# Designs tried in a protein design chat: VH-VL binders against UPF0128 protein PH1314. Part 6

Target 1, 225 residues: UPF0128 protein PH1314, of Pyrococcus horikoshii (o59052)
Amino acid sequence: MIKMLEGYYIIENPGVVPAERRFRMKDLKAWGYDLHLGTIEGERAYFISKTGERHEGETYIFKGKEYHVSRTQKEIPENARLLARIIIERGNPYLEVWLEEEDVKFPLTKEDPRIILKRIWEKEKLNQLLKHVRAVGLTTDFYKDNVFTQGIPLPYEEYPPKVRRVLREVKDIHRDLTGFGRFVFQYFGEVDKMHNYRLYWTLPTLHLFDIDIANEVDKVLGMLD

## First folded at step 12 (VH-VL; framework fv_zigakibart)

Design f58 (from d1 with light chain Y94W)
Fold by ESMFold2-Fast, scan of step 12:
Structure f58 (fold): chain C 225 residues (1-225), chain A 120 residues (1-120), chain B 107 residues (1-107)
Amino acid sequence: as target 1 above (225 residues)
Amino acid sequence: QVQLVQSGAEVKKPGASVKVSCKASGYTFTDYYMHWVRQAPGQGLEWMGYINPSGGYTKYAQKFKGKATMTSDTSASTAYMELSSLRSDDTAVYYCARDYDWLTGYFDVWGQGTTVTVSS
Amino acid sequence: DIVMTQSPSTLSASVGDRVTITCRASQSIDSWLAWYQQKPGKAPKLLISDASSLQSGVPSRFSGSGSGTEFTLTISSLQPDDFATYFCQQYNSWPYTFGQGTKLEIK
């Protein structure tokens, strides 16, 4: 029974997270909250925000960039870096990873999504999570007003030839990536106007609602190189 | 052959919610965006939004933000549209429609429609 | 939002006639316009995309033309199966919008 989780976060200590600050995925979902994985000044942190609320203005600004949220999550500290959201879809847990534009290089078809994640988490001391993460998708959302806000997707035929080529190549290559998970690319704008990317990864070690998410993540991270 | 089959007609009271399903067959469900369009009795067509079944990404028309929720189940090749806090002016036929290709914005395959009637 | 306006709202014609339906956009949509046919109690059927590209299985008597803000759908020799309501739709800008419809009736 936690009365206030909105804006709450947990910075991981060198040891085990205290039991009174742990949360079950079942409890978080029942309370209507999202769980995020990220860092504050290089330390791993879990961010908890309320979901299911319908507010006018479904965006927030983080490090000077505007991000769209379909459900309210507006109390994230400015010195935080969000790396992933932990979601449950049809009983299965996934990491949804938010990428910064500087972490992505073109052509995307030459980079295994695991290499992109490793680059990000190597900087943030989370590289050991990578071996338990399997790609299920890569998405990009762009904004047509040139201010990197939530914008309007272009029809496929309006994408530049370079972008259409990348999209076709990703579609062809993804059948060869089935060994480590399904890969799909969603692209909504211009290459030079990229605002953010999202990767979706299956979490094979977290497959039940009743798992203590912080404890299970700690176990995985503690066992990886 | 490509088909979209929707759930049956619903009669609801004001304030209730309704969830319409749209089952796809004959193509790879995750390769195409799914749109929702409604038509009030004797009126024109109104675009509500879309979902990309690959990853669950959604976009809504402004009028339907906070009103409609679009979801999909890839294992069942089924898209859903839930409409909350129903009012009499939500009485309409609701269609799911497949985008022609990668978010082209026009629709080559349509479901048969689901009639939702909101009455006291 | 882009407003799509069709004219006429209702059109009476006879089998064998040549009929033209007009669709106007409140701002330029280039050629990003589709035409649909809807019969009573049925879902819309895509006829034409990209203003002038006839869809597979649609009779050749249907044709589309136009660009920018003014578009037309033409049926060169009206058949009994063509009596229906016709809608234009723009997909240049989100949100996608439809015209109010043109009902084609027997004279």
Scores: ipSAE 0.000, ipTM 0.405, lowest interface PAE 17.1, mean pLDDT 64

Design f6 (from d1 with heavy chain Y32H)
Fold by ESMFold2-Fast, scan of step 12:
Structure f6 (fold): chain C 225 residues (1-225), chain A 120 residues (1-120), chain B 107 residues (1-107)
Amino acid sequence: as target 1 above (225 residues)
Amino acid sequence: QVQLVQSGAEVKKPGASVKVSCKASGYTFTDHYMHWVRQAPGQGLEWMGYINPSGGYTKYAQKFKGKATMTSDTSASTAYMELSSLRSDDTAVYYCARDYDWLTGYFDVWGQGTTVTVSS
Amino acid sequence: DIVMTQSPSTLSASVGDRVTITCRASQSIDSWLAWYQQKPGKAPKLLISDASSLQSGVPSRFSGSGSGTEFTLTISSLQPDDFATYFCQQYNSYPYTFGQGTKLEIK
């Protein structure tokens, strides 16, 4: 069950994306992602991961299939058809890009993105960092990148070193979730517009936390009282 | 002085349960995660899971889900690990180990170990 | 699970020797690796964290290096107190896993 809910968002039958709407390496890098060449069960595939992560030479096992990353790729091949899914490995999500010049073999997968997202991310790490922030008497506003002591907002550098470390980690996690959400929204939104698919636009892509995630975070913070 | 002191050796019959304690001193108990690691005779180390004493949150290695139960008592600065339905292959030295900081994943302070022997 | 493999499983050496123990991960763990020393009947002792960061109170003759999948622990001039079993541990992914150990014994 965990492997089913560690899931991925998959788009099938994307068709030929118009040139002006095709993703380029510049777009991926602007969103903080690198492209990698590799194989799935020995077949050529492309993987997208967060910038700075090293995957070259690595082999991953996901849902009984073997994924091998050969090298970082600097360009997306011209005229490629894209079949994309988000895969989770090493606690981090990454987007798998398939070079497919044949018809897609399987129907559209419709999984609840909110349920998948709750399981995909390092939820435990985020909750623990938020508990530490709460324990030191602080509150956070991730949208404004501000924190408060005694209800008064303070610059990051005014906090003690231990508090600054926690705040930096919380901010980095929030930034990663927000950036990823924007990338997913833009890509899937364009495909949906082209093919009249109902995709994942109801996921809060500019703010990745849905109501259930926010309620769960609030419960964790409340438990410290 | 930072110390973790564990309960004494136990000899149990197959099917019984055992509860090992780990008493912390010399630091704020709720500031560090507590991990449990076992070592079968003549073998290597095996990570079992952790507990966050500040909220009671636990995470178990798959092999120990439904087998081990980790708890803590903040007023006593003590962590506990209970193994149920003991089998001969549960014979091992069980260690509690303090996470260096907030979920760093490496362990700077270890208990002295509790030997659990399961025999017919 | 990430499998940690140590080499050699047993190493015989003399006082004053430079010894190297290797640890390999089945997939990349970046630098998220620790080294421990264990003497018979005692709990493990943390020597090195983050692949190369020497812990306070550990003699400077111990050093660690590596990243990705291959790591080494080096003792530059072996002392009598160093004969023990050494374990590597990855903390990149759950479950955390240890190598099988390298026993350093007197030649």
Scores: ipSAE 0.000, ipTM 0.409, lowest interface PAE 17.8, mean pLDDT 67

Design f7 (from d1 with heavy chain Y33W)
Fold by ESMFold2-Fast, scan of step 12:
Structure f7 (fold): chain C 225 residues (1-225), chain A 120 residues (1-120), chain B 107 residues (1-107)
Amino acid sequence: as target 1 above (225 residues)
Amino acid sequence: QVQLVQSGAEVKKPGASVKVSCKASGYTFTDYWMHWVRQAPGQGLEWMGYINPSGGYTKYAQKFKGKATMTSDTSASTAYMELSSLRSDDTAVYYCARDYDWLTGYFDVWGQGTTVTVSS
Amino acid sequence: DIVMTQSPSTLSASVGDRVTITCRASQSIDSWLAWYQQKPGKAPKLLISDASSLQSGVPSRFSGSGSGTEFTLTISSLQPDDFATYFCQQYNSYPYTFGQGTKLEIK
């Protein structure tokens, strides 16, 4: 009877989740995840606890802290924390999961070792992908002729199988960003020992692994109006 | 606009060779891979191989190794496919097709086709 | 080699019908699949790439779905211009392979 709508949700007792960030709702329930469900209708957000009680507005309480949830991606409040977002694509609902790394201050990530393990696993996969993309000279600009392969020194077939697998994964990420609508993926950490940075896959005109672009994306997400 | 224009129909005897051309226009020829696909009368599509015009790199389906030769002339923006030792079962329409990009294998632009008939 | 099998081989339908064509791969190809339309005497035309991405200029009545080994092409309300042969193609691994084709003909 609860309508699953596009919007923002929190995940309770998520356990160890798969590394993929985009999940079908039916798969998550089959894996035993305990979801805090909410709806966004008109100008108000409504959240339904697992006790069945309806909470109105853009505020929710998780482990004694108050959080504000945006009704849309463009309206994310400065202090909001996002654990999950529901998106509808061609009539199918998907759940995208984010773990915001604010120095382990977020209660969910600090208290549950399974979530910490998932976070480490996801960061390691991203770091491996970025190292391989850099090694082969890939750049991607979603709205220009430059796609995966500008500057590739070898024909695709001549790369080792491990590198070819990574190149296909980069193509999947590009497809999801352009073909399945706009998603915000936020990553904090060291991919290179020389640099700490925020990595965003938000706007199709941006180069995927450019540090300077992360600052510009922050400005867009924090638009004054 | 992007176009691929192929050479005209050919009638050949068994044992002969045929060379089909495919002239590209409306884009930078060396930026895209060119594939060759054939279709026997009333039958499905069969991938033969590709050429990367920027380096001359080629890859052939196993069945066409030693039988098909793919080449390109970058100054003329033209790709070629030559079939040797023709048999009656080589009777088909031969298409050139542009790969959307080298990481993909779907074809966004096709030539109009060249009919090759091997007359016994 | 990856074998692509389409069903049905031939399909008779009327204008306005919802039509579904299926394509099965002999091993997983993820979403590396394209759909083409071919009319008599003409080259194939790309309709859908990456299993579900509709090409520019292709009518919205065409849609694709599937992943792994099982894929479908759906035409939601058949028009006279849609009577043609349809082919699926995998590009997950070499050699690239096509299905045998599904001929959509007037009932």
Scores: ipSAE 0.000, ipTM 0.416, lowest interface PAE 13.7, mean pLDDT 63

Design f8 (from d1 with heavy chain Y33H)
Fold by ESMFold2-Fast, scan of step 12:
Structure f8 (fold): chain C 225 residues (1-225), chain A 120 residues (1-120), chain B 107 residues (1-107)
Amino acid sequence: as target 1 above (225 residues)
Amino acid sequence: QVQLVQSGAEVKKPGASVKVSCKASGYTFTDYHMHWVRQAPGQGLEWMGYINPSGGYTKYAQKFKGKATMTSDTSASTAYMELSSLRSDDTAVYYCARDYDWLTGYFDVWGQGTTVTVSS
Amino acid sequence: DIVMTQSPSTLSASVGDRVTITCRASQSIDSWLAWYQQKPGKAPKLLISDASSLQSGVPSRFSGSGSGTEFTLTISSLQPDDFATYFCQQYNSYPYTFGQGTKLEIK
């Protein structure tokens, strides 16, 4: 019996799992996800499903390939390897987890990340962060048409002092909430005589938000007063 | 306890090279930039540059480009600063110093200093 | 390069005095300034960051103020342990630069 199932991510060609990836999988469990070992065309693969919403011993097809799923493996195998994106069984919610451009051999249909980010922001901790981010004058736009436009990040010390102050405050808040997250800071160029920066904040298991920073002196000064 | 421990004093001849070490303990070595600052006898402090031990990125003050080389050994939690083509005016105490964090430019922890004397 | 100039170069004072040290930048550095204390034969010790933020473990008699190009370090009631050389440092732009130092000595 074959079921068409969207929203599975496959971990293939498992290698030794670094501590950072093990930590990310522990975070996935904290978010209510389980890791399961199965097979793809006779090769070892790992499937991620939402805790409590799992199906045992089923065969699934997506993109024309057959996958056999075993949902009994709950710990990260020592040689597991994450590819790129994490989802839950049967689509809801869908998460993007960045593994620094690791290849995704069998990607599935993406849910709009803005829906997931808004859901995350409904958590009390993230609501507190959002209030602070707004207070320092950052614009918190979720993915725009050009979120994948390649900007050139600069070392922290090469940013203007007012931008460095904002980055420092965002970093301190992030440290308090995550302890393990990272920032990606990109410069998108000049629009209407304002320099546009985009700050991405990622947890080990989640892409949380993007922030547009307009580097206009008067606006930044008004917001930081 | 967070600590930076530097190698011992060196006496070198003009034209030689010297390599100073700075061993970090009590914190995650790759989370902080490591800067090098020198102080000639009776003079003020002079910033030389820094290394980010995560990835090995370096930034040098103009006068030290091609003269100083900063490296790090992550497995040993040790930063190094090598100074080449030594002249008498390189006689100074050389300090390593840690950034407060990765998003700042002030130094919360300093090594005890390494005296380098250049004489013939 | 941003030139940092301290005044006075030497200051004589007595225990219990209020002392003030000034640091001037050749161009605006916003609040990107730190103050250090250095005793003979020892490494500098961070006292104040961001022009006015007192470091943990530093006595409350130390305070910093200023922004732009003019900055002040104040010791409200001088103690014997405070006789040392004081340096300001800008980290607004590369290369990072220090003032020439102010030596605080017993009157």
Scores: ipSAE 0.000, ipTM 0.426, lowest interface PAE 12.9, mean pLDDT 62

Design f9 (from d1 with heavy chain Y33F)
Fold by ESMFold2-Fast, scan of step 12:
Structure f9 (fold): chain C 225 residues (1-225), chain A 120 residues (1-120), chain B 107 residues (1-107)
Amino acid sequence: as target 1 above (225 residues)
Amino acid sequence: QVQLVQSGAEVKKPGASVKVSCKASGYTFTDYFMHWVRQAPGQGLEWMGYINPSGGYTKYAQKFKGKATMTSDTSASTAYMELSSLRSDDTAVYYCARDYDWLTGYFDVWGQGTTVTVSS
Amino acid sequence: DIVMTQSPSTLSASVGDRVTITCRASQSIDSWLAWYQQKPGKAPKLLISDASSLQSGVPSRFSGSGSGTEFTLTISSLQPDDFATYFCQQYNSYPYTFGQGTKLEIK
């Protein structure tokens, strides 16, 4: 049986994506995805789908091409390099293709596969950072350890190494985020309502907002697919 | 590419002051903390303190409070360390060293060192 | 202050040998420890951070391990270029402190 495949898939291409942006099976599972091995018109390909979706043994058709899913993978092959996706927009299917097609003068997709990969990475990084922020107790434990003076947070330099590591990770994520990711990140972290501080106050271009951020952070993070 | 170039050797009498410079190139000077470390002849390394060039914030090891002064000139991408009331046991090679990233506390780029000799 | 003690102070070895250098902290520093190599007349060079993270461009024969108070630097197969003095450094708390150094000498 032929079905329309929606979701992401990785095409085997050793040459284009930096090693740090390749997926590992543990990362994909943590992000809520399963990796599958199959073929596109007889060539080996890897497919990513939401956890729990059944694709093994299925055949899909998209833009006249046949896609076969052979099995779910437990390990990411070292040569899985490129991300593409099959999407349906307003009832119309579209295929976003790998970076090898960038040598074409006319774009074959509305979005660069690197941007799609980055959005999946950003969602998981935001979730991981929230857990790290909570684990180091940026808001609560610093008050208890007399880190604040009159409710004002300490300069970055005075925070413990674990906290500074989280703040550096926040800085690195912020540097690499797109517009939506940057917006989500501006509200990231735990907030003490009384003191209304954020873990990245020391970063350039930041401004303190009057908004109750705790609810906004949870709300926005809950909206990420 | 990235490098720190320090001022030349100094010979001083006890009681004098010395000011060592460290000129950074190949990176954005204000994005990295600058540390100072000294090494007495045949001895180990001793951390003196750091400066954040973007805000001028400094932190000193206790024994250098009131003795060392760290400053920076953002327009010249240069850090300075001034040591006052010199004694013979201040004789050492003084290094500036770049913090790996946003105050990690370990140092990936070092100046070549400035020898300061204090003798009567 | 956290005192860092290295052993041995001097270690004699031959090219091709596997050597280990130890570093002990007077109190727990988690994994907040770096290793440096210093050759005569030169500034120190960062080898390892976070107890076990090899710096880019450092040969894979170098490795670090440990946590808490006991740490080791291992060179699996000594090369002539490895005869130098090695220092550990903690960055868990101020003031940052270094070990006294281990001088690796030709046997």
Scores: ipSAE 0.049, ipTM 0.571, lowest interface PAE 5.9, mean pLDDT 68

